VHH binders against FH protein interacting protein FIP2 (FIP2). Designs and how they scored, part 3

Target 1, 298 residues: FH protein interacting protein FIP2 (FIP2), of Arabidopsis thaliana (Mouse-ear cress) (q9se95)
Amino acid sequence: METSSNLSSMVRLNIGGKKFCTTIDTLTIREPDSMLAAMFSGRHAMCQESKKGYVFIDRDGKHFRHILNWLRDGVIPSLSDPDCSELLREADYYQLLGLKDGIKDSRKEVGEVEAELTRIDIIKCIQTERVRFRGVNLSGIDLSKLDLSLVDFSYACLRNVFFSRTNLQCAKFRNADAEGSIFHNAILRECEFTSANLRGALLAGTNLQSANLQDACLVGCSFCGADLRTAHLQNADLTNANLEGANLEGANLKGAKLSNANFKGANLQRAYLRHVNLREAHMEGANLGGANMTGAIR

## First folded at step 20 (VHH; from s5 with A33Y Y110H)

Design t4
Fold by OpenDDE, fold request of step 21:
Structure t4 (fold): chain B 298 residues (1-298), chain A 121 residues (1-121)
Amino acid sequence: as target 1 above (298 residues)
Amino acid sequence: EVQLVESGGGLVQPGGSLTLSCAASGFTFSDYYLHWYRQAPGKKRELVARITSGGSTVYMDSVKGRFTISRDNAKNSVYLQMNSLRAEDTAVYYCATPVFTYGSESWFDHWGQGTLVTVSS
C-alpha cells in the first residue's frame, strides 16, 4: 500500500528533449517560490491534468541535472565559468533563488562592486514603504520575483541586476544604468526608461505595453516575444537588438536606430516607422500592415 | 480561470468617500499580488495602488494619503478605500492580479469589468 503513494508523487519532465524523473517534493520543498514549485505544488490548476505524461519545458536540458541535484541535496555544483553562466541563466528562468545565490557566492572571488543594498534590504524597504532607490547602486543584486511596481530607480546603477518575473509596472528608470540586467518575463507596463542604458539587457517575454523607451540605449537587447504594443521608442538605439516575434503594434519607432535589428516574425501593424533606416534590419515575416513608413529608407 | 469582480462604484461629490471591493476566484488568492487600476475618459489605464501577498502597499503619488488598499484573504477580496475624492479621480476602476502563464512563458494582467467612479458636484 505504501508503494502506490510514491508513484503518485513522481513527476516526468522533458526539458528540451532530455527526459528526467523526479518527485513533487523535490520540486516544491527546497525552492518553494520557484517556477517548478509553482507548477507542481497544486497552486495552479493546469498541473493536475498532466499527471500521466511528460511535462515539456522548452529549455536547454544540459544543466537540468544540476538543478535537480540542487533541489535534492542543496549542493552547488563545481562548474567552469561558462557552464556556471549557463546554469545561472537556467536558474533564473526557473526562479531558483537559492541556487542563483549559491552560484553567485561561489563566483564572488571576481571583484564585483558590492551593491549598497542587499535583496533583504530592498525587501525591508518595500515593507516599510520607504522605497527610495534613486541614484542608488544596486549592481549585481537579485530582485527577481518581487513586486516593485511604482518604485523609482531613476539614475540608479542597476548593472547586472536580476529582475526576472518581477512586477515593475509604472516603475521609473529614467537615466538608469541597467546594462546587462535581466528582465526576463517581467511586468514593465508603462515603465519610464527614458534615456536609460539597457545595453545587452534581457527583455524577452516582458510586458512593455505603453512603456517609454525614448532615447534609451537598447543596443544588443533581446526583446524576443516581448509585448511592446504602443511603446515609445523614439530615437532609441536598437542596434543589434533582437525583436523576433515581438508585438510592436502601434509602437512609435520614429527616428530609432535599427541597424542589424531583428524583426523576424514581429508584429509591426500600425507602427510608426517614420524616418528609420531599415536597410540593415531583418524584416522577414514581419507584419507591417498599416504601418506609417513615411521617410523610411528601405 | 482567474475571475475578478469589482463593485462599489458610483456618483460622489468632491470630498466624498467610496469603498471599492473586488471579489476574486480561480486562483490561490493569498499567494498573489493585487492591484487597483483606473482609466479616465480619453486616458490610458494607470496603476493606482498595489498590495503584496505579505500586505505591503504602494500608491501612486496623487492618491497617497487619500486611498487605502487592503486585502482579506479569508474572503478572497481586495478593497480600495477612497477618501477626499477629487474630480480627477473620475474613472473606471479595475481590480487586477498578475498571472504567469507557463505555456506561453509570459505575464498577463487579469482584471474584471471594472466599476465606474464619478466625482462631480
Scores: ipSAE 0.013, ipTM 0.281, lowest interface PAE 8.6, mean pLDDT 85
Fold by ESMFold2, fold request of step 21:
Formats: sequence, structure tokens, C-alpha cells
Structure t4 (fold): chain B 298 residues (1-298), chain A 121 residues (1-121)
Amino acid sequence: as target 1 above (298 residues)
Amino acid sequence: EVQLVESGGGLVQPGGSLTLSCAASGFTFSDYYLHWYRQAPGKKRELVARITSGGSTVYMDSVKGRFTISRDNAKNSVYLQMNSLRAEDTAVYYCATPVFTYGSESWFDHWGQGTLVTVSS
């Protein structure tokens, strides 16, 4: 690919078809450890370019303006939960830790008490065969990119925790408070979330196959593109949840509250939808083949 | 060190009301979830209600709309307001909390001694 500067320090970017113009300083100074800083720090001669000097990045460019505004001015955008989830995926791809932290901080509730254990304490503990953090307050800590499979967080306070890219297979969250926590690309297969509070949690792109979410509060959660095949969602509160493009094949949603839930393009084949109100949900393009809708309001 | 003391139980007629209280000490009360459990004669203990450190609540199905859990962090107390009581609500009621003890990587529930609620008819 050709370098793309007609003026000193200018960079022209093509992000999945969307074109942007910025400076090397913008891309490198605020987040010096980012992927963008690595791409543009000392790797390009700042010289005259051919007329077709765009650097192409094969990513969705829909929210890239927000990344640039963060890099320019430190601005944290105010976005809806679906758009915020999409932005967080891009921030994670570009390794923009400052932006990720800023988004998390803007979601933090007033008066939350600081965590009792540090990330290092957790890392030391995961060497233990049967790790248990029942009832602990870990709110606000970064548990990303750890193997926390089989860990017992039941009754824990986990508000606004970073679980991005964390292996949580078979972990237990019974009665836990995980409001606002971020699970981007986490593995949550067969997790136990019975009666957990996940209000506003970001679960886009997660693997939740066979997870138990019975009686969970999932109000305002983002599940965009999540894999929820055979999940147990009986009586869960999915009010305002975004399940666009999610795979719910064989999932049990009996008695779930679906008010204003977004199922656009979701796979609900063979799902159990007994006694749910679908009239208040958004079902455009959803696949309901073989679904059991006995007693549903349509 | 951790102490939970329930009070407010007694005899009540069907349809009546009681307020249970649990006074807590020996830990940073505002950091922890508080639970009410009950145990009827010959039955296993069951969760009645839970309140998080942030005030979010969960109730078992049979008490939803009749019972209200609340907390007062200034008084280190958790409460259970029980309305429209039925004979099936007769049980010993316990408050409980999981509490972290320094040097342990697991947490244990702490229980009070219980307070008896009897709904006669």
C-alpha cells in the first residue's frame, strides 16, 4: 500500500470504505501504545504522495469518527448501547485502552465502593484448582484476557468490570451484580447467571452457548451477534435488550420480558417462546422456524 | 467478628403484616449483598429476597408483590417488609451475607440466629 500524505504529517485513511483525513500526531500521541500509533510511528516517510495514497484498514468505519475525536480531543461520545458496543469492538481492535477506560468510566454509577482485590491478586488466585470469589467486591477492575474458567463469583459485586476476551467457561455468577460490565469477545459457555443483575452489560459477540440466565436482569444489555444457542432465559428480563443478529437457536425464553427488545435478524429457530409478548419486540428478519410460540402475544 | 441479629418475628393472622430487621456488624456493610432466607419445619432453607450493595432487589416468585427488602447503610440494617401474609409463609427467617475474610480466597455466608414468623389459620 502507498503512503498517503500530501502535506507534512497528514494521513488519509480508508476504513472499510469510509474515508478520513487526520495527522500522524493525532494517531500517535494520545494513545502511544495503540495499534494506530504502531502503524504510523516512524514507519512512513513524510514525503509527497501519488494521487491514490489512502491507507486501507479492513474494518467497519461507521464509528471511526469517534475514535479520531477521542485521539484529537479526548472526547468520550454519548452513544446508544448498540452503537457503544460496536465502538468498543473497534476500540479493542485498535488497542485504544484510554478510550475503553473512558467509556467504562462514563458508565460508572455514583457512589460505588472500590474493589477489595486487585488484578494481581486475581491472577495469583487463578493458580488455585478451585478458585472462589463469592461475595467479593471487584467493581471497576480489569479482568480482561484472563483464564477465569470455573471461577465462582456468586454473590459478588462486579459492577463495571472489564471481562473483555476473558475465558469464563463454566464460571458461576449466581446472584452476582455485574451491572455495566463489559464482556466483549468473552467465552461464557455454560456459565451460571441465575438471578444475576446484568443491567446494561455489554455482551456483544460473546459465546453464551448453554448459559443459564434464568431470572436474570438483562435490561438494556447488548447481545449483538452473541451466540446464545440452547441458553436458559426463562423469566429473564430482556427489556430494551439488543439481540440483533444473535443466535438463539433452541434457547428457552419461556416467560421472558421482551419489551422493546431488538431481535432484528436473530436466529430463533426452535426457540421456546411460550407466554412472551412479541408485539412489543422488534422481530424484523428474525427466523422463527420451528419456534414454540404457544401463548405468545404476536 | 461478623454478627447478624434478626428481630421482628411473631404471630400474625393471615393477611397481616410484619417487618423483619437485621442488624449487622463486623464488616463494611455497604459493600455487601444482604439476603433473607426462610426455613419452614421439615423443609430446606430457601432464598426469599436479596438486595445488592447498589440497592437492586430480587424476590422468590411466591412473595413477589407482597414482600419488600430494603437496607439502611447508615444503620447497618436490612429489612423485610412482609404484607398479605399466608400460612405458607410460616418459617424461621434468617438474614445472611457473604463476607470476605482477609487471607481467604473464598467467601462464606454468615447467618443470624433467625426470627420465627408464624401465620396462624
Scores: ipSAE 0.000, ipTM 0.128, lowest interface PAE 16.8, mean pLDDT 79
Fold by ESMFold2, fold request of step 21:
Structure t4 (fold): chain B 298 residues (1-298), chain A 121 residues (1-121)
Amino acid sequence: as target 1 above (298 residues)
Amino acid sequence: EVQLVESGGGLVQPGGSLTLSCAASGFTFSDYYLHWYRQAPGKKRELVARITSGGSTVYMDSVKGRFTISRDNAKNSVYLQMNSLRAEDTAVYYCATPVFTYGSESWFDHWGQGTLVTVSS
């Protein structure tokens, strides 16, 4: 009987202090390649024996209800950009590729701009000796899983582009419009984003080490858990950005706009925070060891 | 006091090779990016190559595959290996780094004096 099957598969989860109850089927069927599926498929005997206790996972449980609803019913939540970015970080941790793709598809629905080139066109271009896409409109295109290192996208229209798992090391985005683009698991080391528009972009968990984001619009961006060590963020607009848990060691934030920016748990060791307004930023648990806060409003 | 001293310039034949070096002092070398710029007579100074503290490199298009930037943090030195030199590579080459100067509360680009590279028959 169906009821007997569900009763025998009950699982109690404790996700960073938040408690949930679900079934083995929920955790394993929709996303069979996820970490959750692996954890509970191979540990069947333990999960049954733990029906009176909780299986603990040391992760932030804030968005886990959305993960369970996806696993149950395939629902993609309607979340603000900061919360969506946080959910994507957790989805990536649990290897929930279907959820990540669903969020990606949801963000494509806001794009009205016609792309000038297709993914196949880009693939053909990157096999040439020099690749420059200056001023080209590529909005909404899927550029995931490509090696686009050193490619020049300066002045391009890249709204809602999918850069998931893309190698963009040393790529150039000067004055590009990349509003709403998704960089999940992308490598962005040494990228040139000077004066780029990255409003609402999803950069959670990305490697942005030594990237140049000077003068960029980063309003509402997610950088949750991103690696921003030694990044250049001078005069960048980080209003409403989520940098929770980001590593900003040695980053230069001189003159950055930090209104309502979330630095909770961020590593700001040796960061340059001169002449910034920290009064409206969320700094709970941030590591400020050796940071230069001369002239900062706090 | 930040000091950058370039060396290794000189006259070379087209197709030849040359290694430039830049000795650095007065700052924590391993924490900073290092750049090579060049300036030909009558032209603007242009970035040739950059290497970050993490070892990532960027090159201008015309030198890709011919020039290699590297750093030796133990010797506080950055190098530019220049192969397959062309007449168009003739310029004064400068080592540069942006360093935060606490006394003036600003980022300053520090430049060496330059070393002349002349490629001619």
Scores: ipSAE 0.000, ipTM 0.125, lowest interface PAE 16.5, mean pLDDT 79
Fold by OpenDDE, fold request of step 21:
Structure t4 (fold): chain B 298 residues (1-298), chain A 121 residues (1-121)
Amino acid sequence: as target 1 above (298 residues)
Amino acid sequence: EVQLVESGGGLVQPGGSLTLSCAASGFTFSDYYLHWYRQAPGKKRELVARITSGGSTVYMDSVKGRFTISRDNAKNSVYLQMNSLRAEDTAVYYCATPVFTYGSESWFDHWGQGTLVTVSS
């Protein structure tokens, strides 16, 4: 029997360069199903061996103190909307469900429209054939890790929905409002996002191969490390979008708005960059081999 | 692909015994802890027992002395021997393991479909 004494041991964390100290109990008790709990509950042998050093997590440490405070005291911090969104992203990453719910509840008090369906309702629905959520308000719900392939979300309100690690292959989001939604590491192959609002959405690590994002609002979106091969991005608004390290091989960006878009280290081989303005785009380290730059302003 | 398949559940009388098995695949079995969870109707899923990669075991208080978790790395299997079963042990039992992809910082908790244990006279 692992002695109860091991659970009270100090843990050193390095979160994106920010160092934190906490205890195993803090990390494992309040949110036992979280990533942090999984890492430090002894479930993985490597985590136990690192007792003498810092465990590094390559995430933004900006709001990690709030995460720790939540884990310690169960207190939801009062944050601005942008900071709250950032915290939600981190909470989602670590799968801190209690924290996510707490943050969401705090926002509801500010007049956010409640979702018409719960996660459980959705799970029940997807067990049926030909599931359509057209025009449904699912704002703020957690649909992470679900198989929602081929589901029609067209015209739906999907603001601040969690789609992390969700299978959404061939799903439809035509004219959907998914502002602030989190798609981190989701499968979005061949999805239809035509004219969708994805402002501020987190699409880092997603597979968007051959997805249709034509005319979509992608302002401020993160596509860091995303697979956008052969994606349709015609006339999309990618203002302030982060596409660092993204794979855009063969993507069609004809007429896309790219003001202050970050393409650092992106693969744009054979991309269609016709009639785009790249003057304000960050293209450092981008691979443009074979790209069609006809009419592009550099 | 990580897979966990539970088996061995069934109907048993109070005081009876049952052995659950979980066959695992799709990951380096010997490197990971293995957990047994259970979920009774209307209740939250709870940890019943865990076994470390090194073989150390932890049990919930209510099953201490009655349940034994063990693993066979050669067979990629984890077991839960349940003795002196009680009505309150009635639940769907799940095998679980966390999977981390170091470097990509991805993680998943994998669960089987569960096996039903019913303790009834």
Scores: ipSAE 0.006, ipTM 0.246, lowest interface PAE 10.7, mean pLDDT 84

Design t4
Fold by ESMFold2, look of step 20:
Structure t4 (fold): chain B 298 residues (1-298), chain A 121 residues (1-121)
Amino acid sequence: as target 1 above (298 residues)
Amino acid sequence: EVQLVESGGGLVQPGGSLTLSCAASGFTFSDYYLHWYRQAPGKKRELVARITSGGSTVYMDSVKGRFTISRDNAKNSVYLQMNSLRAEDTAVYYCATPVFTYGSESWFDHWGQGTLVTVSS
């Protein structure tokens, strides 16, 4: 894969197994503060590594073409809500602020209400002795990389909020509307989500141990590989949720709706599965050892 | 510059006690709330306790009644008194504060090396 210097502008990327070819200029010019610009700027850093072959990035490559097209041409793709949420997750990961802003601007064209507070307002508030945003509309705001532990967002409107790399340990979201929000690498241990709307939220790989999700709407959520040990999921709606490889050991799923939920490879050891319909779910490879399945349809 | 330095860790038998200290500098200590976090082997960091500038405290459920967080604003220090220690409390313990400035978007600006607490027979 090494070649002469006539390939100095070329970069070969392997994004989670999907291969792309682009240029240093594409990766560095439009978004100079991005992770990609940092990786490929410099005299003796990753720029030299890219001349030797594929640079691997352990991310889902499904939407990476849209990132490259933004970096190439400044084009904001027109995507469905689920695909747009997934693209926002990747844009946040790569710190592509221009793309994130462009997607937010496009979504405003559909009449979504404006957020009541800015990211800077939130940053000023986190030094407050008790931080409460009950009932506030923060939809679309970027709250990534903040310490929001113990914050009370009960009844807040949090649609499409960026919570990536945010510390939310013990935060409250009771009755909050967090539809489409992104929690990549967020800490959610012991969060209170009772009756929250998390439709389409991205919680893959998160730590949700002992979180209270009772009565929550989790329709279409991604929990792939998430840690849900001892979580409270009584009567939660997990329709179309992806729990592939999730750890649900000891979780309480009594009465949960599991229509088309993906539990492939999930650990459900000692889970409470009373009064659930498992025939509606994809259970290939799931471990049900010691589970309480009283009243379950199998 | 903002600096947090943890101390007081060590080896202790189950049921024993330790007091952790965190010395702070580089910011107006009395205006900020302080956290203790811990990271057990093979696990991610987790919140243990928080104390506000006014002295109000919150604890994770597994340490309530056993751990006490306190602060001394005159000494720019926060403490974690750990009693009735169990094997599952074995971890590296970190002191943290959410100090942000214009253009800073990091969760915390200093974690230090932490202080190791080992609880074994």
Scores: ipSAE 0.000, ipTM 0.295, lowest interface PAE 12.9, mean pLDDT 80
Fold by OpenDDE, fold request of step 21:
Structure t4 (fold): chain B 298 residues (1-298), chain A 121 residues (1-121)
Amino acid sequence: as target 1 above (298 residues)
Amino acid sequence: EVQLVESGGGLVQPGGSLTLSCAASGFTFSDYYLHWYRQAPGKKRELVARITSGGSTVYMDSVKGRFTISRDNAKNSVYLQMNSLRAEDTAVYYCATPVFTYGSESWFDHWGQGTLVTVSS
C-alpha cells in the first residue's frame, strides 16, 4: 500500500528526448515560483502524453540532471564556464531563481583564484626591463602607489586588485578583468581599457585623460571627480556609473549605455554624445556646452 | 589636420652627436605622448623612444643611455638627442603621435616625412 502512494507523486519528464523521473515535491518545494513548480502544482494544465505518462518539455536535456539535483539537494554543480552558461540559460527558462543566483555566486568564488604573483614579485619585475603581465592572475593583490607605467596587463585577471595612487600611465588593460578593482587617485592617462571588465571598479579621482575605454564594461563604476578629458568611451557600458563632478570635456561617448548614469555636475563640454540615450541619465548641473548630441535621445 | 615635421638629420661620424626636432600641429600637443621611430633601409620601422604627456620616457634597449627624448609643450615640439652614434643608427627617423580617428574609431600613429640620419666614417 505504501508503494502506491509514492507512485502517485512520481513525475515522468521528457526533456528534449531525455527522460527523467522525479517527484512532485522535488519540482514544487525548493523553487515554488519556478516554471516547474507552476506546472506541477496544479496551477497550469499540463499536456500529458496520453500513453506513457511523460510530460514533454522542448528544451535541451543536457543539464537537466543538474536542475533536478539542485531541486533535490540545493547543491550547485561544479561545471566549466561554458556548461555553467548553458545551465544558467536553462535555469532562466525554468525561472529557477535560486539556482541562477547560486551559479552566479559560484562563479564569483571560482574567480578568487590566488594571485600568481605577490606584490614583492611585481616590485622585482618592475626593476627589470620589459615588464609584461599579460594573462596573469593578480587578483586581490595590493599594487598601490607603485609605478607601473607602460605595463601590459592585457587579458590579465585583476579582480579586486588595489591600484590606489598607482602610476599606470600608458598601461594596457585590453580585455582585462578588473572587476571590483580599486584605482582611487591613480594615474591612468592614455591607458588602454578596450573591452576590459571594470564592473564595480573605483575610479574616483583618477586621471583618465585620453584613456581608451571603448567597449569596456563600466557598470556601477565610480568616476567621481575623475578626469576623463578626451577619453574614448564609445559603446562602453556605463549603466549605474557615477560620474558626478567628472571632467568629460571632449570625451567620446558615442553609443555608450548610460542607463541610470549619474552626470550631476559633470563637465561634458564638447563631448560626443552621439546616439546615446539620456532618458534615464541624471544630468542635473551637467555642462553640455558644445556637445555633439546628434541622434541622442533626451 | 595633424602635422609632424621632423628636422635635424644629417651625416655624422661614428661617436658623434645629433639632435632631431619635430614640430607638431593640429592637435592638443600636451595631451598626447610622442614617439620617435626609425627605419633603416630594408628593415621594418621600429620604435626608438617614447615620451608620455607626463614626461615619462621609454627607450629601445639599443639606444638606452645614448638617446634622450624630450618635449617642449610650449613649442609643440619633441626632440631626440642622439649621442655616441653608431653605424647601426643609420635610418630615417620619424616623429609620431597616436591619433584617434573618430571615423574609424581607431588609434593610429601619425607620422611625419622623416629625417635621414647617416652615421658613417
Scores: ipSAE 0.005, ipTM 0.286, lowest interface PAE 12.0, mean pLDDT 86

